VH-VL binders against Small ribosomal subunit protein uS3 (rps3). Designs and how they scored, part 37

Target 1, 230 residues: Small ribosomal subunit protein uS3 (rps3), of Nanoarchaeum equitans (q74mz4)
Amino acid sequence: MASKVIRKFIQNAKLTVFSQEFIRLYLRGANVSKVIIRQTPIVNRVIIYSARPKMISEERKAHLAKLLELKFGLEKPVIEVLPIENPNLDAHVIAERLAMGIERNIRAYRRLAQRYLETIMNAGAIGAEIVIAGRLSGQRGKTWRFKAGNLRKTGTIGQFELDRAFNIAYLKPGVAGIHVTILKPDAEIPDIIEFKSPEEISIEEIEKIDKEIAEKMKKYLETYLLAKQM
Key: E = the ipSAE of ESMFold2; O = the ipSAE of OpenDDE; V2 = 0.75 times the mean of E and O plus 0.25 times the DockQ between their complexes.

## First folded at step 19 (VH-VL; framework fv_tezepelumab)

Design d3 (from c4 with light chain D31E; at its last look DockQ between E and O 0.52; V2 from the best seeds 0.74)
Fold by OpenDDE, look of step 19:
Structure d3 (fold): chain C 230 residues (1-230), chain A 122 residues (1-122), chain B 108 residues (1-108)
Amino acid sequence: as target 1 above (230 residues)
Amino acid sequence: QMQLVESGGGVVQPGRSLRLSCAASGFTFSKYGMHWVRQAPGKGLEWVAVIWYDGEEKYYADSVKDRFTITRDNSKNTLNLQMNSLRAEDTAVYYCARGPLYDVNHGYFDIWGQGTMVTVSS
Amino acid sequence: SYVLTQPPSVSVAPGQTARITCGGNNIGDEEVHWYQQKPGQAPVLVVYDNYDRPSWIPERFSGSNSGNTATLTISRGEAGDEADYYCQVWDSSEYHYVFGGGTKLTVL
């Protein structure tokens, strides 16, 4: 019984992931944020969150439903499209927009990445990262990384707190993968303790500290610098 | 107006230390990687160091590695270069330069200071 | 280390087109940036990402990059264009920024 349940779980998980990716591909351009597939004995529901719900016509819904039935065995799925509240804080939306933007103008990859990071940050994100990997120019694939704000990829910020998305730009010279990571404003970030090396400490900073500590720090810094010169 | 202003240059003896500073204004300093680039008298441009917008990563030219330290204070819009164990070959005009917005690699320098002269001589 | 090679000097008559080359191994796969430096002044970015130009730089300045050679092209050369020009790339293998040796452009 346990094996059957596990198999069903795995099968459902697989179905969900593949279906979601299929839906995103099929509805490319509609800025799909999230896809939820709920299977019940009565009805299969596919809930699609989109920043451009109007782009998903009834005809497209109907066609998508048929495809989902055919490809994934979702019997007579009911497709519901819902708007999203903050598209500028949605990694999937941003990734798709960026990908499509680069497709329209491959030379604008930097400007677009910068613009979208600004958009994300202006929307209140704590931090964000855009990574573009692929052939934007020349024959060699390269990786461009753009980063804004405070983004912690490792540590106490659980993987679950980061909004991550991947999209592909289809370009003449090849393909480019686009990774977008957003740390949303509602994320709980633990206090970060930064250790500064002696070289990173300015005299001005030391002077703002308690006099006794400041004097000790100055002496330490002086000693450290002297030792480093030796 | 976007501006970078270097300070701290001067004449020092070999083996001594010097600290350069760059004051940024007219833009959001914390969004940009910052660089030091130097130019020896009558010579070409040589990249020295870069620091990421948040100070998380730093890279140095091999010629200055382990001797120079690049730092920044985003609260003060200041870039610094601690130069230790100075050598004659370190004699140059040192420029502070801004990297691309949110980019720390594959980058260019779009804003430059006027530079500060560092002379290392016995 | 990645090396960028520029001719030491280029001469052009007023109104003519100047071309300054920057050679590097597979430089066509890199993003090349160009700087203008006049005597006693700081460098100024004139072309970035091979072909893009800051808005305050005249359209006379353009860039191209293919194969082993990047080229800065200055059309309708003016006396004011006389300067040293440097190409620059990012070397991802060593995490270095690399400048060419510079080219002195003379407008005769």
Scores: ipSAE 0.857, ipTM 0.938, lowest interface PAE 0.5, mean pLDDT 90
Fold by ESMFold2, look of step 20:
Structure d3 (fold): chain C 230 residues (1-230), chain A 122 residues (1-122), chain B 108 residues (1-108)
Amino acid sequence: as target 1 above (230 residues)
Amino acid sequence: QMQLVESGGGVVQPGRSLRLSCAASGFTFSKYGMHWVRQAPGKGLEWVAVIWYDGEEKYYADSVKDRFTITRDNSKNTLNLQMNSLRAEDTAVYYCARGPLYDVNHGYFDIWGQGTMVTVSS
Amino acid sequence: SYVLTQPPSVSVAPGQTARITCGGNNIGDEEVHWYQQKPGQAPVLVVYDNYDRPSWIPERFSGSNSGNTATLTISRGEAGDEADYYCQVWDSSEYHYVFGGGTKLTVL
């Protein structure tokens, strides 16, 4: 029984993450940051934070809503698009811009990474890192790492916001992965445990059966969701 | 004007120690990895050591590992090389060199000092 | 460790194109950088990342890299180009920076 309940929770968390990644891919170019999917008794809300919200027209929202219902079973989703305050401190925005910039000119990868890292630091970051991995020169996959400021404060939870994102540059020889890490001052930690996707299975019900399994499930789901940002 | 100026070279006996300094000006020192590169008389260039922009990581050529220590002081815009247990083969002009902006693994050296001569002889 | 091989010398007539080679196993997979060193002077970066040129270096300096050979090309060679030229790569396996042995360019 406990195995069945745990398996259902894992499957629902995967569906939420896949929905979020699908939305980012569908809206590529609109600089989508956070995607929050809230299932309430009344409606299923999809909240999309974007640096370019006007690129997400009402027609695109309607089409996206239909796709989410048909492909992911998100019944009657309501799409809400909100602006973001600091695009230059947003890891998802930077990762997408860098990925698309590299797609336009592979040889510019170093200059682009340096420029975006400067932009991040000028926007007030305590520290930042950009990692590009893939075939950008020659035939062998390689890793390029660019760092600024101080990321050692990442061990101080609650006083700093660590923003991590991953994106892909689609190139003719293959793909290049882009990881962006930004350490922000004076910000609250974003809620990473927004995985209560289905109402038919809950952590509370698992706790009725076995508290140890409930804690492991919670930690597993948090780790799974975080892995998508790296 | 961006400038690197080495100092501290001289003539020393084998087994002795020497400390080189490099003063940086005209750029934001703390954004760049810094290197030492040496050139024995009549010979080619040989990389010696690197230190990351924040001093967190340091790497050395095998020929100097465990004998040389690279350090930096970002508040004084200085790079240093402590050379212990010097050998005759350490005789060279030592250059201070700047790595690329923010780059911590791949790289080139775009700004060089004029060098300081170290001679290890009995 | 990784070895870079350069010819000891290259000679060209004034106004002609000089080509200096840097050999290495699969060097076409590396980012190759080139330095010019005149007698009694510090080295100067002339090409980086195989093809790119610092803004202070004339466009007649260019680079190429494929297979086992990287090449520095200096078009319209001048007497002022007489110098030693070094290629350099980063060896990620040891976190070492490796130079070639150098090539003396003579402009007749």
Scores: ipSAE 0.775, ipTM 0.911, lowest interface PAE 0.7, mean pLDDT 85
ESMFold2, look of step 19: ipSAE 0.768; ipTM 0.909
ESMFold2 (binder alone), look of step 19: mean pLDDT 93; pTM 0.955
ESMFold2 (binder alone), look of step 20: mean pLDDT 94; pTM 0.958
OpenDDE, look of step 20: ipSAE 0.855; ipTM 0.938
ESMFold2, look of step 22: ipSAE 0.767; ipTM 0.907
ESMFold2 (binder alone), look of step 22: mean pLDDT 93; pTM 0.955
OpenDDE, look of step 22: ipSAE 0.854; ipTM 0.937

Design d4 (from c4 with heavy chain E57Y; at its last look DockQ between E and O 0.39; V2 from the best seeds 0.62)
Fold by OpenDDE, look of step 19:
Structure d4 (fold): chain C 230 residues (1-230), chain A 122 residues (1-122), chain B 108 residues (1-108)
Amino acid sequence: as target 1 above (230 residues)
Amino acid sequence: QMQLVESGGGVVQPGRSLRLSCAASGFTFSKYGMHWVRQAPGKGLEWVAVIWYDGEYKYYADSVKDRFTITRDNSKNTLNLQMNSLRAEDTAVYYCARGPLYDVNHGYFDIWGQGTMVTVSS
Amino acid sequence: SYVLTQPPSVSVAPGQTARITCGGNNIGDEDVHWYQQKPGQAPVLVVYDNYDRPSWIPERFSGSNSGNTATLTISRGEAGDEADYYCQVWDSSEYHYVFGGGTKLTVL
């Protein structure tokens, strides 16, 4: 019984993921943030969160419903479209916008990445990262990394607090993958302890701390610098 | 007006240390990677070091690796270069330069200081 | 280490088009940036990302990059364009920024 339940769970999970990706692809341009599929014995509901809900017409909903039924066996799904509150803090929305922007002008990839990072940061994000990988310049695929704010990718924050999205820009020379990571302002971040090397510590900084510690640090720094010169 | 102003240059003997500083103004310093680039008299440009906007990553040219340390203080809008074990070949005008916004690779230098001269001579 | 090769000097008559080349192995796959440096002055970015220009740089300055050669093109050359020009790339393999040796442009 446990095995059957697990299998069903896995199947449902797979179905959900594939369906979600399909919906995002089908509704490309509508800035879909989140897709929730709720299956009940009475009704199958597909809730789509979008930054541009008006782009999802009733006709598109109807067509999508049919496709979901045919491709994924989702019987007579009811599609609901809801707006999102903060599109500028949504990794999926940003990734899609960026992808489409690059498609319109492949040469603008850097400028667009910068602009969207500004947008994200201005919206109150703690940190954000945009990674673009593909053939944007030249014949060889490259990776461009843009980063702003304080972004921790490891640990608990990295696993649970980051909003992550992936999108693809379809370009004439090929495709480019776009990764967007956003640390939202409501994320609970533990205090960050930064270890500074002796060289990174100014005398002024040392003088602002406890006198006893400051004296020790000064002596240590002096010793360290002398040793490094040897 | 966006500006970078280097200071700390001078004449030093080989083996000695010198600390350069760069003061940034007119832009949000904490959003940019910062660089040191040097130019020996009558020679070309040589990249020295880069530090990310948050100080997380630092890279150095092989010629200065383990001798130079790049640091920044975003609260003071300052970039620093600690130069230890100076050599004659380190003689150059040292420029601080700003990288692209939020970009830490494939980057260019769009703002330059006027440079500070470092002379290493016996 | 990645090496960028520039001609030591290029001469052009006033009003003519100057072309400064930057050679590198598969440089066409890299983002190339160009700097102008006049005597006693700091370098100035004139072209970035192969072909883009800062807004304060005249349209006479343009860039191209293909194969093993990047080119800075200065149309309608003026006396004021006399300077050293440097190409620059990011070497991702060694995490270095690399400059070319520089080209002295003379407008005769």
Scores: ipSAE 0.775, ipTM 0.886, lowest interface PAE 0.6, mean pLDDT 90
Fold by ESMFold2, look of step 19:
Structure d4 (fold): chain C 230 residues (1-230), chain A 122 residues (1-122), chain B 108 residues (1-108)
Amino acid sequence: as target 1 above (230 residues)
Amino acid sequence: QMQLVESGGGVVQPGRSLRLSCAASGFTFSKYGMHWVRQAPGKGLEWVAVIWYDGEYKYYADSVKDRFTITRDNSKNTLNLQMNSLRAEDTAVYYCARGPLYDVNHGYFDIWGQGTMVTVSS
Amino acid sequence: SYVLTQPPSVSVAPGQTARITCGGNNIGDEDVHWYQQKPGQAPVLVVYDNYDRPSWIPERFSGSNSGNTATLTISRGEAGDEADYYCQVWDSSEYHYVFGGGTKLTVL
């Protein structure tokens, strides 16, 4: 019985992370960063931080709220959109901008990665890394690594979490994965456990933990993959 | 404006040591991986060594591994090459070359120094 | 280690197009860079990433890369183009940078 409380806590944390990833996918293009879900007995608040909050219209908020209620069981969710203080230090924002930039011109991948790293460092980051993996030239996939500053401090201290994000550039020959890691001058512990992307999630592993969560995640992945095609 | 200036070349006997220096100006040195490339008289270009922008990693051509040491001092905008146990085959013009901004993998050399001559002979 | 093969020399008449080849096993999968070196001078980057030019290099310099051959093309060859030309790749397996043997371009 005591382990039941621990299992419930783990299940709730995983559902929260999956809901946050769904929201980022649904709102692609609005540069969504943090998503905070606050549950109270009266109101379920969904706070969405965006670098482009005006791109998230009242119509889109209403539609998203309905999807969250129907698919994730968030009763009467209220969606609030807030601006980001420094979008140039936000790994999610940078990863999305880079992905969309590469979609517009695949040959610009190196120049764009260099520009965004410069932007990150000029905004005051202690260190940053951009990794692009995929078929950007020729017949085979490659990995390009761009690094600036010092990411070693987080490994030395061990208690800070880096701001990490993943995004996908959808290209005619296939996809390119984009990983962005930023160590900020006053590093913030993420509210979200972003251990895996939706494509890295194993439904079979989730079923070993909770079949209800696995079914919800299967539907999330189907919705995510459909949204990628558009 | 951007310049790389090598120094420290000269004539030395086989088995001796020599230290080359490269002074960088006109760009932010600490953002770039740096390389040494050499060219024997009348011969082609041969890559020698690279050091990452922060000095964390260093890589060497097999012909110089364990004899040469690449280092950098980002506070002085200098790149160095310590060459030990010199051989006649090390006779070359040594160039300092800059890699691409932030790139730690695939690279090309967009800025070159004018080179310094190292002659290893009796 | 990866080997790049270039012809020792290429000749072109003034105003004509020169093509300098760089051979390597599956070089079409690599990012190939090209350098020009005039006598007594340091090399100068003329093409990178197979196709791109630094902003200071005229558009008559271009590159291509497919199969086992990368090619540097110099349109409307001039006497000022007489130089040695080198191709270069990165060999990820050893973290080494590899140059071709060089090609002497002569404008007759």
Scores: ipSAE 0.612, ipTM 0.843, lowest interface PAE 1.3, mean pLDDT 84
ESMFold2 (binder alone), look of step 19: mean pLDDT 93; pTM 0.955

Design d5 (from c4 with heavy chain W52Y; at its last look DockQ between E and O 0.46; V2 from the best seeds 0.68)
Fold by OpenDDE, look of step 19:
Structure d5 (fold): chain C 230 residues (1-230), chain A 122 residues (1-122), chain B 108 residues (1-108)
Amino acid sequence: as target 1 above (230 residues)
Amino acid sequence: QMQLVESGGGVVQPGRSLRLSCAASGFTFSKYGMHWVRQAPGKGLEWVAVIYYDGEEKYYADSVKDRFTITRDNSKNTLNLQMNSLRAEDTAVYYCARGPLYDVNHGYFDIWGQGTMVTVSS
Amino acid sequence: SYVLTQPPSVSVAPGQTARITCGGNNIGDEDVHWYQQKPGQAPVLVVYDNYDRPSWIPERFSGSNSGNTATLTISRGEAGDEADYYCQVWDSSEYHYVFGGGTKLTVL
C-alpha cells in the first residue's frame, strides 16, 4: 500500500511539474505565471494564471485540454484562465518577457535586463537578479548577471521566499537560458545584520554613536589600520 | 547631470597610506557597480578595483590586492579607495568610474571622473 | 591574465575611415568596449558590448568583433577624433577588467 501511495505521489508530482512546463511552453507569449492542476473524481481542473489572459483563446484552451489528455493522461481537463495582480513581481512573467525581448533583438539583452530589473524594483521588490546564460555574442556561451536591491539567496531567507523562474530564449546563434529571481516585498525577512569592515566606517558615523563606544571604535580603527600597514 | 568627482590625491612617500574618495551625483548611486581605474603618466589605463552595488562583491587587480581596499557608502553616494603600502609604481591619475546599471560582470565604464593625481615619491 | 593587444598608433587622413584593432585570444567570444581619451581628459566610452554606442556618441563610431580581433571603426575621420583609444574586456576567469595598451589615432 505504501508503494502505491508513493507511486501515486510521484506520478502526481511528475504530472504537475511536467504539465506545468508544457503549459508554459504551449502558451508562450501569454505570460503564464502559475499553473495549478486539481484532480478530483468529478473533474480535472487546470487553473492558469496569466498576465495576458486574453491571449489564451477558447480554441487554445480546447486544444491544450486535448494535449494534456493525450500527453499526461489528464482526462477531459477544464481549463480556467485567471489574471495575476502584479505581473511585474512575477519571475515567470519577467523571464518570459525578457526571453521574448531578446529573441526580437539579441543585442538588447543588457538593456532589457536592466529595464526589467527596474520594473521589478519599482514594483516594490526587495531585490532581484537576472542571469542570462548562452550564446548572445560570439561562439562561446557566456553568463551575464544583473542584480538589484537586496537579494539574499542563502542564510535565514528560505529558498521558499524567493520567486524563481527559468525561461529559454531561442536565438539564431543558439539558445540562452534566463533565470529570474525576485524577493517580493511581502517576504518575511529576518533582521539583517550588516557587518562593516573598519575601512567602511566613517568618522561621522562613529560620532553618531555613544561617546564611549565611539572612542573605542576609533581606537580600534586606528589599530586596525596600523596593523594592516605592517 | 551625472557626475563623479575624485578627491584625496597628493604626494606621499613609499610605504605610506592615502585615501581617495569619489563623490557621485546625478544618478542613483546604489544601483551601479563602481570602479577605480588608474593611469600612470604617459601610460595606458589600468583597472584597479570594483565594488558592486551593495558592496557585497569586491575585486582587485593583482597589482594592488591586499594593499588597496575599495568601499562605498550608498547613503552618501561616495566611493572610497584606501591605499596602503604605496609604491612608486602606484603613481597615477586615479579615476572613479561607473559600471553598467545592475551589472555584476562583463561591464564597461560609462561615466568617469576627472581623476585625482597620486604621486608616490621618496 | 587575459591580454589585449592594440597597435601603438594609427594614422588616417581627414574624411577617411580609421580602424583600430584589439587582439585577444578568442576575443570574439567576449564583450569588447572602447574608450576615447583626449589629452588631459578622462576616458569616454564610445562603443560597448562590441557594437553598441552611447546615444551621445556619433554614428561614425562603430564596433565589430570576431575571431581574435575586435575593431573600432571611425568613419569620416575628423581632427577632433585624434585621441588615444582603448579596448577593454572583462576576464571571467580572474574577475578582472582588462584594458588594451591603447592606440594613438592621428588624423593627418
Scores: ipSAE 0.840, ipTM 0.928, lowest interface PAE 0.5, mean pLDDT 90
Fold by ESMFold2, look of step 19:
Structure d5 (fold): chain C 230 residues (1-230), chain A 122 residues (1-122), chain B 108 residues (1-108)
Amino acid sequence: as target 1 above (230 residues)
Amino acid sequence: QMQLVESGGGVVQPGRSLRLSCAASGFTFSKYGMHWVRQAPGKGLEWVAVIYYDGEEKYYADSVKDRFTITRDNSKNTLNLQMNSLRAEDTAVYYCARGPLYDVNHGYFDIWGQGTMVTVSS
Amino acid sequence: SYVLTQPPSVSVAPGQTARITCGGNNIGDEDVHWYQQKPGQAPVLVVYDNYDRPSWIPERFSGSNSGNTATLTISRGEAGDEADYYCQVWDSSEYHYVFGGGTKLTVL
C-alpha cells in the first residue's frame, strides 16, 4: 500500500528525468536547458527552454511530439520552445557546449573548462565547478576538476539556486562525462501555458529514429551512473 | 608584469622554525592554486606543498607533512609556508610557483619566483 | 609514490637534435610537463600537457608521450640550451606533484 505508492512515485520520477534527458539528447545542439512537462486534464504541454530556439523547427517539434506519444504515452502533446534568459548561467547549456567543444578537439578540454568557468563567473555566478571524468587519453579513467568562486554556501541554498547538469562527450577512445555545477544568486520559476497542435509524422520513421535514440539513451544512462558512482 | 617574490629564508639550527612568504603581483591571485617547490644545493626539484585557490584544500609531500603548514591570504596576494621542526634535509632554495587557472587537481607550474635560501645547520 | 626516471646527462653537438627521456609506468596515460633550469636561475616551463608550448618558447622545443616514455625534443641544439631539464606529473593516488631526477644537457 504505502510502499507500493512510494515505489510508483520513485518509478515515475525516474521516468520523468529520463524523458527530459531524452528530449535533450534528441535536440542536441539546440542548447536545451529546462524541460517542463505539464500534464493537466485540459492540455498536455511540453515546454522546452533553449538558447537557440530557432534550431528547433516546427517539423522537429512534430517529430518529437510523436516520439513522446509513442514512447512515453503522452497523449497529443503540445511542444512549445522558449528562449533562455541567461544562457551563460545555465548548467545544461554550458555542459552541452563543453561536451561538443571537446568532441571537436579533445586536447582543448582544459582551456575550454577554464574559458567556460570565466564565462559563468562573468555572468554573475557565486561559484561554479566543472568536472570532466573518463578516458580522454590512454586506458585509465581520470578526473579533472576546475573550480571558481564559492560553492560552500550550500547551507544557504534557500536564498540561492544550485544548478547542476550532466552531459557526455562522445570520443573515439570512449566517452567523457561532464558535470557542471553553478551556484546562482537568484532563483526563478517560469510557469507558462501555450497551445499549439502537433503536425503528423511518419510512424515508421519515428520508430527508426526511436531505436537510435534509445541506444544513445542507454549509453548516456550507463555513463552517467558510472560517473556518479565515482 | 606577473611576478612572484619569495622572502624569509635564512640560516637556522635544527629543530627551529622559519616562515617563508611569497608576494604575488600582475595576476588575479585568488583564481590560482599555489605551490612551494624546493631544491637542495646541487640536487633536483622536489615539490613541497600546494594550497588551492580558496585555501580550503592543502596537500603536502610526505617528507614535510605535519611539520610544514601552507597558507594564503587572498586579500594581500600572499602565500606563506610555516616550517617547524626543521631538519638538515630541509636545506634548499624554496620556490613559490603558480598552478593553472581554476585547476584544483592537475597542472604544471607556469610562473616561478626567484627562490629564497633556507639553510639548516648547527 | 609514482616515480619518474630521467638519464642524469645527455650530450649533443651544436645544430643536432637532443632527446631527453622521462620514464614511468604507463606515463603515456599522464599529462607530462617539462621545465628548463639554467644554472643559478629558477625553472622555466617549456612544454606542458605532453605536447603544448607556452607562446614564448620556440618551436625547437617539442614533446611526445606514449607507453612508458615521455620525451622532450630540442632540435638544432644551441649553447643556450645547456641546462637541467625536469619532467613532472601529478600523482592522483597520493595527491602529489612529482618531478623526475633531472637531466643535464650539454652542448659540445
Scores: ipSAE 0.659, ipTM 0.855, lowest interface PAE 1.0, mean pLDDT 83
ESMFold2 (binder alone), look of step 19: mean pLDDT 94; pTM 0.959

